VHH binders against p49116. Designs and how they scored, part 81

Target 1, 238 residues: p49116
Amino acid sequence: EGPLLSDTHVTFKLTMPSPMPEYLNVHYICESASRLLFLSMHWARSIPAFQALGQDCNTSLVRACWNELFTLGLAQCAQVMSLSTILAAIVNHLQNSIQEDKLSGDRIKQVMEHIWKLQEFCNSMAKLDIDGYEYAYLKAIVLFSPDHPGLTSTSQIEKFQEKAQMELQDYVQKTYSEDTYRLARILVRLPALRLMSSNITEELFFTGLIGNVSIDSIIPYILKMETAEYNGQITGAS

## First folded at step 4 (VHH)

Design ud0 (framework vhh_7n9e_1)
Fold by ESMFold2-Fast, scan of step 4:
Structure ud0 (fold): chain B 238 residues (1-238), chain A 120 residues (1-120)
Amino acid sequence: as target 1 above (238 residues)
Amino acid sequence: DVQLVESGGGLVQAGGSLRLSCAASGFTFSYYWMYWGRQAPGKGREWVSGISTSGDYTAYASSVKGRFTISRDNAKNTLYLQMNNLKPEDTALYYCARDEYGLTPSFDYWGQGTQVTVSS
């Protein structure tokens, strides 16, 4: 039918908590990450193709891909978030944790490897100068992934993913006609998203906010939020 | 290969003004908090001012607050310090620094420095 994404889906504006603390802390990091997660889920639920799959499928898709969407959001919003500063603050917090014997050396190694992979991903996206349209389509490609275990309606999901890929190709070929290999350079970045552990992302960015409740458990509730409730979350109200 | 090169220092009378610049290269300047520090004769390094990646947030040591203004131009990879109402106690080697860890003003790289001398 019509295009998978409209121009309204290109707009992705993160509102950071204010004021920024003089010294970064876990609560500020978790609040910032939570706002990005809510923005990402609100973005997904605004897509007509996503709505057409139905509530159960929507929940299953987001549960499967939230870490990929979140990581793309981190890369897209890296400057607004001062992400390199946040990652440095997380590293310092982890170093303090090991000094106080709160985390094992093996755990620190796993988390540091995750941070290195995240930094490399965000740096590669920045170097490629990925624009808002490209980010929107990359998010759509990971959202409509038919290959996650336990999914139903995989044929319809695959159709939407292929549509996202075709529209990205058309956009890149028209907008960056001088750069024959740009699409290939962009697409080869996507597999790295699946090498990053959602459990480690949750521990790094959401421990201070979620406590003992997993991201997986709250996804159905976030997807059902009314606009007013969503706006309250992203502005830090109630 | 991180490089920070300061300029703009000199001799100035008390009450005068100077504008310092720091040219950064070898890293993505817009991704780092940047700081100005100073070292007076016979003293250790002390923090003067800090600025966030976007320039939206700034912090100042109590000794310079209200007199100094930190700013940055991410398009030019340049950090600035506007120094007004200079005092003899502001005499020091001024250097810019990158915050590697982002949680506190921990200096991982500093430049060669630019000398500021304020005569009484």
Scores: ipSAE 0.000, ipTM 0.108, lowest interface PAE 12.6, mean pLDDT 81

Design ud1 (framework vhh_7n9e_1)
Fold by ESMFold2-Fast, scan of step 4:
Structure ud1 (fold): chain B 238 residues (1-238), chain A 119 residues (1-119)
Amino acid sequence: as target 1 above (238 residues)
Amino acid sequence: DVQLVESGGGLVQAGGSLRLSCAASGFTFSYYWMYWGRQAPGKGREWVSGISTSGDYTAYASSVKGRFTISRDNAKNTLYLQMNNLKPEDTALYYCAKEYLPGDSYDYWGQGTQVTVSS
C-alpha cells in the first residue's frame, strides 16, 4: 500500500453553493456544511488504509471523529467558505435572540463560546500558514485515532496514525527546514479539536437537514455511496 | 528468511471457482497484514484484497468485490483467496504479499501462481 497518502489525497477542493446570498440563511449554511462533510467522508473513503480496515471499523472510526475532520475542513476551507462571514452572521443572530429573550442566556453563551473556540482554532491554523500536505496528514492523524471507545482494530489504527505522523514529520523537515519547531506548533493544536462539542456543531451547521436527521445516522450511508451517487449529491464535484 | 509460496492456480472456465493458498514462513505471520495482488500480461501490478492480523477486517478491489473472499489461518501460517464467478479478465499471475510495516509498502512478494480463465 505504499505511502499512507498519495498526491490525490492532498487535493481537497470544496465547491460552494452559488451565489452567496446577500443575507445568510439556514439553508445556505446547511448546504455548504453538507458539501464539506460529504467531501471529508469521500476523502477518508478514498484512502487504501481506511478501506483495508473493513466496513464496520470504517463506520465506527468516522462516527467517532467526524467533528474533528469537519473542523479541520472548516479551517482548511475557511477562505473559500467565507467562514468568518458565516460565523459573524450566526453571532449577530444569537445576540439579537438574547435581547428578545427567545432563547436562554446560558444556552446562547455556551454556543457563542463554541463559536469563539472555533474562530480561535481557525485563526491559529491560518497564522501557522498550514499547507495542503500538512492538512492532509493532520486529517489522517485524526481519522486513525485508536483511542475511541468500541474500536476493535486499535493496533492497526495506531500504526496508521504513527505512519501519518512520520510522513508529516518527513514532509515538514524537508519543506520547512529553517523552522525547527514548526511540527511541534502544529501538533499541539490537535487536542483542541476533541474539546469541541459535536452536538453544537450539528446545531450550528446542520439544522436545515431534512427530518432533523443526526450526522451519526447518515454517516453509514455517505460511506457506502457509489462514486456516481456521491458525485450526484455534490454539484460541480471533481 | 521470509518465504511466501503461492499455490492453487490453474486453468478454469468462465463462471468457475479456484481457491488460492499462500504458505508463509520465516516471520510471525499473525503479526502482519497480508495481501493478494495480481499482474496480467502487459499491465502493472494490481492490488486485489487485504486482510488484517486477526482476519476481522478485509478489503477488496472493486473489480472483485462480491466474487472473491480473502481469509487466513494463523495457526497454519496460511493465507487464502476463494475466487468465485471467475471472468476472463481475472486471468493473471496472483501474488501474496507481506506488509513491511502496517499500511506500508510490501517488503516481500512470492513468486506467484498463474490463473487462466477461458471464455
Scores: ipSAE 0.000, ipTM 0.091, lowest interface PAE 21.9, mean pLDDT 80

Design ud2 (framework vhh_7n9e_1)
Fold by ESMFold2-Fast, scan of step 4:
Structure ud2 (fold): chain B 238 residues (1-238), chain A 120 residues (1-120)
Amino acid sequence: as target 1 above (238 residues)
Amino acid sequence: DVQLVESGGGLVQAGGSLRLSCAASGFTFSYYWMYWGRQAPGKGREWVSGISTSGDYTAYASSVKGRFTISRDNAKNTLYLQMNNLKPEDTALYYCARGFDEYSPTLDVWGQGTQVTVSS
């Protein structure tokens, strides 16, 4: 009973570091990406169904899907982030690395292929004109994926994913009633997210993290901090 | 009564400008991508420009890129094409269409068109 997502979960507002420098640097890119990652974690943490799974399951789930959530966030916030400008700066940096023989040709090829896949994904989402409700439900479908290795409570996760799919269908059918195939066009975009390497995403967007810390290692801390703040607000308000 | 009505065409000198309008009625305009196409005398139909449902994504044929600007007003159910630096080669019947993505204007709802003639 009750919807999986409320109107508050549709709101996804990224605040960028002010202002974008004339010449992009690794610290600006990392700060921007970190803000998007934290916004995505906060979004997930605010969902009652997600909290109901318990902390261990929550952490495992987000560790498995953070790259998919982050990529959806990049697509949704592409204009606010000036993502095309960031990607152009990354490409320029990679070309300089080739000239300086700092990276192998095979590695550069893999990274460039990843950038092309990311660009294609973001372009496909932009062409479909995905709205805020659609993004919220796509993120929920990705978040509640029962098929990641090592997950427990997969039956409950699957039920939440099915609920997200049903609510997305109801929304699209009502809102875009004259576009009979819109839902199908949206859903066929999702498998591409799993083909994107989380290691390459880390290299492209999180290279400026102090101590060369992996995203996988910081996820538990982000979720614990948000959980503590959220629980404190709920309990203290009463 | 699904209808698309183009207007704003006319005779203009090379280097001049025209603004075309397409008034949509009988359907939810904001649900559709909108497109401008043209057909010159004795030539096939050419896709000119497209605009997404929100207006955030636009696409143009290489022949008009940098000279034409597509826009829409969803509150007024109206599509626009601002044409600058017109060339004799732009002489054609201009028509609007609706669709669901960048590449797929539907052929079931094409207007009667508005004639644009550019003199040398």
Scores: ipSAE 0.000, ipTM 0.276, lowest interface PAE 16.7, mean pLDDT 82

Design ud3 (framework vhh_7n9e_1)
Fold by ESMFold2-Fast, scan of step 4:
Structure ud3 (fold): chain B 238 residues (1-238), chain A 118 residues (1-118)
Amino acid sequence: as target 1 above (238 residues)
Amino acid sequence: DVQLVESGGGLVQAGGSLRLSCAASGFTFSYYWMYWGRQAPGKGREWVSGISTSGDYTAYASSVKGRFTISRDNAKNTLYLQMNNLKPEDTALYYCATSDYPEFGQYWGQGTQVTVSS
């Protein structure tokens, strides 16, 4: 009966690796991305509705939507991460790879197109000035998506998604009362998340972590980690 | 300029342990994720384990998970692989590797041979 998310679920604080290297490299990028992924998984685990779905269902749900959650996290934490600088470093590396004939031009084009889509998404969210409450509920709408193939308990997942939508609507109408179309402008951005290739996200941000193992394969282990272990890995500070 | 030199391989009985080391030079070791790979007789190269720059994040192939532990000493520019409960199936040439982006194992060592007897 209570709200889907509490104030604790609105707080989303990424702690970056320190010190930042003078020149960005794939290993710093992968560690930064890993911290964001772990923070996103911890956020999902902390939601009572998510826990209520049961371990098998909630694991399948996160495996289906991790790339959407991660991309929303990139947009939300873009300033903290200096994401534009990270993406520029990746672009520079890709251009150098073309000149050295290290990588296929067709593959580099696919990766560049993904980076452009990601930049456009993050730019659109920044222009809308999405606040922390709005990000929390957008992540909840994405998390409780009943329409991924292979999911069980889809009726319960749909009810949680509808609850997230209703609570976001209430917040936006109350907080941004003079902007009648704000909610619509926010919600129409969400379909773009499903156009982001999870394979290319893995290549851009996680190549240093996973080798030949997929993020999909490690998600069940991340979700099973104890809170103390998880917090120890993502905080980076003692 | 990147140089990777593995050591610590040898002959060991099933159920035994070995610790591999990789001495890195020619690059800023603390800025790079490091990897262990292996190549068994008559088989292709297999990724074994990876470790982040700080050592906070590690990943393992399913075949070695729970038995092998990857670690690093950034002050010594050295990568380690602690191998416990070795099986005959672990017999392979073990090499350390690193990558710039986006390819796994752009830089490889020559490897150190591990042979596990029944």
Scores: ipSAE 0.006, ipTM 0.212, lowest interface PAE 12.0, mean pLDDT 81

Design ud4 (framework vhh_7n9e_1)
Fold by ESMFold2-Fast, scan of step 4:
Structure ud4 (fold): chain B 238 residues (1-238), chain A 121 residues (1-121)
Amino acid sequence: as target 1 above (238 residues)
Amino acid sequence: DVQLVESGGGLVQAGGSLRLSCAASGFTFSYYWMYWGRQAPGKGREWVSGISTSGDYTAYASSVKGRFTISRDNAKNTLYLQMNNLKPEDTALYYCAKDLYESGTPYFDYWGQGTQVTVSS
């Protein structure tokens, strides 16, 4: 049958647009986030097990978990994105807006709480020094979640999730043989992904989308794109 | 300095119409998404409508959708809000806002002094 993921699925390289401008630029943030989203969906689409589930199931799975995949991608690509700089600028703006009474306190609180959760998650992953193989399997575990409502083929999805968990365990035991509890420390991080609001993620990173198009509506389009279009989007140097 | 000057407000009967204008200066108007916001007595600031740099994309608060139309004239550095079928609950100070960034972030600055709209039942 063979492994769930190949070495090609471990490679996850984000190519950023122009350097972040002196003042926070929504076009830059949205383009960077869109590139990461396209990269994440191209990654999922390239998995033979994912392809075997069929188009309708593929769309349902990604609609249910895109925020979790995107957040894992943010953590994995935090350095190349200068994510800490982007988040610090947003936090600074929110703090200044409180002082100047430009935005409602309730809205600022919701967004600030989300940013702090995101920072905490990314910091925890950095502290654990998660490698590329571990990220690939964590993304696979999230992708093949059989517990989302409305899914078909749940038994096959569960089989693929279990396969991802077993292959991660084998990898960690082989590579980090002296750290008996590493796998447990890694897996306990995953529930935090489901506590983060996809609506707030969309608001923070995708507000610059032309026509105010939702991520939900974009997902089927991205999943149907040909490989050449994905490659163009990932490299993105227009 | 950035300046936004709203005009066109006034007193109108329920079911009536008004057209608001916002004259912008001190920045490259065509580079920024523009917005209309309002603040009713005793309430917080509410976003009403937004328009992209080209005018190709518009968005509206659910409370005004189908009644209000936002537009812009980049050659004249002017933003407009056409308000139809006005309701007493539309009574508010209306102000235009420049996007803090270039593409419709929720983080926009209000720069105008506003124009008062009062709708009588």
Scores: ipSAE 0.000, ipTM 0.133, lowest interface PAE 16.3, mean pLDDT 80

Design ud5 (framework vhh_7n9e_1)
Fold by ESMFold2-Fast, scan of step 4:
Structure ud5 (fold): chain B 238 residues (1-238), chain A 119 residues (1-119)
Amino acid sequence: as target 1 above (238 residues)
Amino acid sequence: DVQLVESGGGLVQAGGSLRLSCAASGFTFSYYWMYWGRQAPGKGREWVSGISTSGDYTAYASSVKGRFTISRDNAKNTLYLQMNNLKPEDTALYYCARYSDTFGLEDYWGQGTQVTVSS
């Protein structure tokens, strides 16, 4: 009947911690990342199609795709976050850790490769000048992925993904009518998200939040938060 | 010089409650993510619960979810752990910790306060 996403679902506003420290540290990075993660989960939870699938399916979908949603959020909010500055600070720390012999060379290489893949992804999205509507529908496409193992309601998930793809196509054709191949250039970026390691994302952005547990383990609890409690998490006020 | 001093541990019956406190000094408490860890006899350290700089974000180990509540009072430089419905398996030395300033570096730990839960 109606569109998959309303205008409220296109709005995606990240509020950064204030004040920004003179030197970036793990605490500021984790606080910023946690705000983005909670904003992303609240965004997903607010979609009527998502809620219609039921709590078990909702939990399974977000557990499977949180890293993809988070990475899209990093790209969308890269300027607000000063993401390039955050990544440069992490790289500088890793280089210093090599000199101090605190981390193995193999582990540092894996983390550096992840950062380079993340930078390439964000740069490609910036070069394409992806707008807010396009980001909303790309997030919906990755959220409603029917191909993750263990999912129920697979046919309904696939229908929601197809609806997201159709609405994105309609939007791009109307808004960027002069650029016949824009949609293809955008969609070809998505497979790269599945090659990003969720474990490395946790290490870089969430060590403060999760300690020795995983993002996967806290997702059910974030999704069950009351609206008032959730708004407190996003805005830093209750 | 970072100092973390835990208190509030003791002996309690199963189903009882305890409130742990951690007095922090030597750094600007409100700028740091904090957590509680524990170590049971013969076992390694287990992360229990973490809290963001302002207290807006919290996370819990699955073994304590719904029973423990982490909180902080930045005006008092104090971290708290409210422990309800305690079980014998919660018996451990409980440590207050400050997350490292730097990715990959070791955290700062207190000396701990002993919690013993009898059946």
Scores: ipSAE 0.023, ipTM 0.461, lowest interface PAE 7.9, mean pLDDT 84

Design ud6 (framework vhh_7n9e_1)
Fold by ESMFold2-Fast, scan of step 4:
Formats: structure tokens, C-alpha cells, sequence
Structure ud6 (fold): chain B 238 residues (1-238), chain A 120 residues (1-120)
């Protein structure tokens, strides 16, 4: 059978809302995040192996891993998004909330720890200079995770994950032949993604977009979206 | 007291145009994504269009893309749907909703709707 991913799956281009506001606000952050989320789901939907698993399995996989895919997308698009500026704005709002007693100390601590872990992850990926092919395969490894509860077709999912790992290994050995330990350095970054809370990601990036509707609840509808409808979401055209 | 009130529906000939309005009150309109949906005779609810808080991002159902344009005026707390080149199959009760672009069941607030009838 052919490769798991083609060159078309390496292309991951985020178009930011324009114009950028003079001061960052929650609505701009949420619109930017939603574009990245939709781009990430469209990327997953375009993979033939993913399509072959069927609608119910596709929904279960994305529900289980959307936070990991989104976080990899944040790292990959950190420069385009000016992510450090967004995170600085969030920190400033949290500090103001502490002063006004609007948030509990425990909740503020959890959110600050999440921001710290996100910054560390993005910095580590930037320091490793992860390329587009490597990001595509890391996303595929995360997507085809067979170990989430309630999944069907786990043997097939595991085979697709192993195929992703094999193709990443082949790519890295061919492209970075001078760096014997690069693959190991890349792969040890992945466990950190599972330690990050999807609930805190929703609170930070999606509050203004979704209100009281969870990402989990809209995933099936985004995955059913026709290509023309999806293109309207990510381009903002007309 | 959150309210959404649709207007602008009516009877038109195929190929005609209508502009629907949705007046929002009781909440900060500019903070919410807004949607148009419709329910045709003998059919379930169908998502038609959605618009982001800023209005910079819009999305349309494939059946209406290129013919309908969604817009909003945050200063007036009003959502619009410009419908061009109307077809008999566009005959439906049109309603606006807050939140949940692709699921009727997740929408927080719904209007009562405005009837659009397109004659052949």
C-alpha cells in the first residue's frame, strides 16, 4: 500500500484574521484558535487511512486527541500566531483577576501551570527546529493512538500509528543523517502533550467562540463538513 | 431576558431576492457567533450560515453558497441574511440562533423564525 502521508499532508498554512487589533482581546484569540482547530481537523479528515476507519472511529479519535493536535498546531504556527504575545496577554488578564478576587487561587495556579507547560513545549520544538514533515508525522502518531478508552478497530489504528512512526524514522534518517539522535529527541517530546488539560485549553482559547458548548460536542459536525463549507471556515472569504 | 426576533420573510418568485434581519436583545451581541438555520416543510432543521464575532469569518451550507450572504451590525445588535437567486427549494421557516454553528441541539438561544416562500 502507499505511504500513510503524502506531500499534500505536509502543507499546514494558518491564515490569521485581519486586521490584527491594536490590543489583543478574547474574540481575536478565539477566532485565531478556531481557525487553527478547523485547519487541524481538515488535515486529519484528508488522510485516506483516517477516512478508511469510518465516521464513528474518526469522531472517537479526534475527540480523544484534539487537544494534542491543537497543541502541536500551536507549536508549528507559533510565529504566525505571535503565540508568545497571546500568552502574555492571558497572563496579564490572570494577574488582574487575582487582584480583583474574580478567580480562585487554585484555578489561577492550574491555568498558570498550563501556560508554563505550553511555553516549554513550544520552546523545545522551536529549539529542535522541527520541520513540516516531522510535524505531519507527529500529528499522525498522535491521531492514530490506539490506547484511548472506547475505541473500536484498535488493531488497525495501531498499525497506522506504527506506519507513521516508521515513515518518520525513514524521513529523519534520510534528511538528517548527520544527527544520529534526532528521532529520539523528537519522540520524547510527545508524552508532555497528554499531561496538558483539554479543559484549560478550551478556557484559554475558545471561551469567546463556543460559550457553554464544548469542543467535544462540535467535533462530529466539523468532521462531517463538506470541503466547500470547510474552506469558508479557514479562509474567511465572503 | 434574551430575545432573537426575525423579520423580512415573504413570498417571492424564483430568481428573486429577500433580506432577512434578526434583532438581538438581552445579551452582548458582539461576544457571540451567530447563525441562520431553516426548516423546510416535511424536513428537519438545516444549518444555512454562520458568522464570527467580528464578521471576518463566514461559512455557508453548500446548497446556498454563492447565493446567500450573512452579515452583522454589532452597533445595531442585528444579524442579516441577504438571499439572492432564490429557488423553490429555499422555501422554509428561517430562524437565527446564538452559538452552535453545526448543531441545533447545542444552540443556546433560538428565534421563532420568519417564513420564506419561493414560488416557481
Amino acid sequence: as target 1 above (238 residues)
Amino acid sequence: DVQLVESGGGLVQAGGSLRLSCAASGFTFSYYWMYWGRQAPGKGREWVSGISTSGDYTAYASSVKGRFTISRDNAKNTLYLQMNNLKPEDTALYYCAREGPYTDYSMDVWGQGTQVTVSS
Scores: ipSAE 0.000, ipTM 0.113, lowest interface PAE 17.7, mean pLDDT 81

Design ue0 (framework vhh_enristomig)
Fold by ESMFold2-Fast, scan of step 4:
Structure ue0 (fold): chain B 238 residues (1-238), chain A 120 residues (1-120)
Amino acid sequence: as target 1 above (238 residues)
Amino acid sequence: EVQLLESGGGEVQPGGSLRLSCAASGFTFSEYYISWYRQAPGKQREWVSTIDSGGYTNYAESVKGRFTISRDNAKNTLYLQMSSLRAEDTAVYYCARDYLTGEWPSYDYWGQGTLVTVKP
């Protein structure tokens, strides 16, 4: 009946931990990434259509797409995170590791390719000047993907994805009426998200804080958190 | 949560051999780069060898051809087989889980160390 997303779902405000240290450390990066991940899951939970699919379906959807949601969040919050500084530090580290033979050439190449894909994606979104409404609908299109293996309620998921696509189209046509091909330019960016390795994302951003616990294993617990616990995680406050 | 525990150090004569072990717990061992580092008294910590998740190995020039790194993912254990030991190999040897960003050098966890002494 009503729109899939309300204006409240457009608001996506990341609160960073303590001022960025002069020298980046694993705890700062992992804390920052964790806050973004919690914010992304809280965003998904707040969508009435998402809640209507039920707990098991919600868990399956987020397990399948958390890396895509997280990457969209990195692009959207790139300035507040100083993401370019973080990625530059990682690249500098990998270059030094090559010179000292600390890491295998094959693995360094794999990680560098991932970072280059991430930089390319974030740069393309920045050049397109993707706004908050567009990010909200892109996240919804990714979230309501009916094509993941093992899903139930696939017809309803597909309807929600189509609704997200329709509402994005209506928004872009009204807001950017003179740019006939803007929607096409935005949508062709989405397939790249599925080429991003969730394992490498987890290694780069989450390993130092989470220990041996995979993102897949904690998703059901995060989705079951009470609102007060959720707010504590995304703000780092009482 | 994350723990690395080295063992197998001791005293050997020049030309001798030792096998070091590192028992890992609290993380998915098979998915990480694991490295051996060493530190001799009064010297900086030195990288010795790395093995990646796929089993690819790399070695410091000073140990190449004499040391062999290996891993047993079923036992969550890392090994360093040392042969043709020299007096300059005398050091505390550390097992480390490497992290690709953060504090330099690029490790987020390492063990207590195991002492290797090569005496004439």
Scores: ipSAE 0.000, ipTM 0.225, lowest interface PAE 11.1, mean pLDDT 82

Design ue1 (framework vhh_enristomig)
Fold by ESMFold2-Fast, scan of step 4:
Structure ue1 (fold): chain B 238 residues (1-238), chain A 118 residues (1-118)
Amino acid sequence: as target 1 above (238 residues)
Amino acid sequence: EVQLLESGGGEVQPGGSLRLSCAASGFTFSEYYISWYRQAPGKQREWVSTIDSGGYTNYAESVKGRFTISRDNAKNTLYLQMSSLRAEDTAVYYCAAEFYGSPDLDYWGQGTLVTVKP
């Protein structure tokens, strides 16, 4: 059949809440993150290959990889989000909330390491000047990962991942023909996504919006939303 | 509705032991670092101990070696095992759930009284 992704799947436009507050707060950060998460899930749902796997497989895949998709989205939309400013505000808040012997050194280390890894990942993607087509295929490679525990239909998922890798290779070789090693530099960035804790991501970005409901719990409902409902969620206020 | 319910307080003699419990409901308990605070009569609230989502613990110097904080995520319950109790440990003990991304969503319990008779 045709390519795995169409030009429609390359378009990834985040609409930010406005106006940006003078002082960043949890409400603004969570609303911004929520919009990116809904956009990411709507993007995944729109892929014909993804839909062909069926609802149960779709839910399992997104539950397994939402943090990786979200992190790629953060990197892709870093400028639109002023992500560096958001991360600086989180770090400042964390430091102000920590007393000498109140929190464990290991937990402080885990949260700070997560923020550092996120900053390093986004900076590496920026330095590589990853374009919209490359981001779309990287998200597809992450989405169609056959190696998450508990997945069924792993052979079909692997075939879609290989198709994503092949189409990324074709794109990079054609578009960046003089940079023989670009594809390798891009692909070696992906393992870092799995080192980032989804629980820490959830605590940092989603506390104000989900209350006592986990991202894992809402994924099936988001995936079943009509297009109008998706559009409402990515533009609506909390 | 988010709730933290402390229990296990009571009267004990010096050198005795008590185990405090904090039952959590209405939020994802496992995602919070949870602390014990206490307020002695006529004094300001004092931090006692914290356990984070990963199970790592810290203690105030005044209780180190005598108190042990622990959590049971399956039961949404926080514990404070208190040993070698002193008259100075007499206080109302409070459970507090604290969120790294949102301190304005921190939750506090109603407290449980611990009295150490001289």
Scores: ipSAE 0.012, ipTM 0.244, lowest interface PAE 8.9, mean pLDDT 82

Design ue2 (framework vhh_enristomig)
Fold by ESMFold2-Fast, scan of step 4:
Structure ue2 (fold): chain B 238 residues (1-238), chain A 118 residues (1-118)
Amino acid sequence: as target 1 above (238 residues)
Amino acid sequence: EVQLLESGGGEVQPGGSLRLSCAASGFTFSEYYISWYRQAPGKQREWVSTIDSGGYTNYAESVKGRFTISRDNAKNTLYLQMSSLRAEDTAVYYCAKDTYPFEGSDYWGQGTLVTVKP
């Protein structure tokens, strides 16, 4: 049995829409987020272990963890996306839209708290200087989570997660031998991903989708796209 | 050979109802994401509704609350129950396999005409 991930799975390059608009708008944010989501799903489907689980299991896993994968992708691509600028624009929009209605205020508060959690997560990853190998294995650990409700083949999923953990440990021990606590600092960040609402992520980053098609609804299609179609989506070519 | 055959179209008065069917063959129907699209005369095709392998559904804003998509995996058949029909719903309705709801598809049926007239 070979390694879970190869060097090809470390490569994670987001191509941003260009030109960047003078003023950030919903269309630019949604297109940027969609490219990252497509890149994340393409990354997952390229893993032989993931393919081996079969289409139904693949769909169930990605539906359960797309928000965690997406958030890791936001952290990894924060600089190329100018994520801090996007989040600041969203915050400004939310603050300017505040009305006297208490339900609207509660909703805005929930969204603001979500943005704060996202910023803190991305800041912690940046301070730890997480590299491409570490991001690849963290994404694999999240992807091969056996504890989501309704999953089949949980013993195989657990084995792949354990393999991801072992390979991450080996990598960190060899590459960052000087920092005995690095692996623990990295792994303790993962539970925060499950505290983030996928519904709020969808509202913030995907609200411009035609017909309000949910991420859950399009996941099976994205996972079945040909490589050329995937490349077209992540680069904006068609 | 992937084949999609739409049926059930016809003429109705505004406020009426129709049920469209799409009979699928040449692939494992239960495993795929399948959508309804429509095209009015002189206009581009537009996405109407999608249902995935697990039965999760989504709808274009213009048809929410009026149309219901469903599937019968035992019969390899997709349905679109249309109610409260409006003149602007007049179009040829197409079934499509392995489509991204906002883009064209490689596998289309022949279509079925729905005419809403006073």
Scores: ipSAE 0.000, ipTM 0.121, lowest interface PAE 17.2, mean pLDDT 81

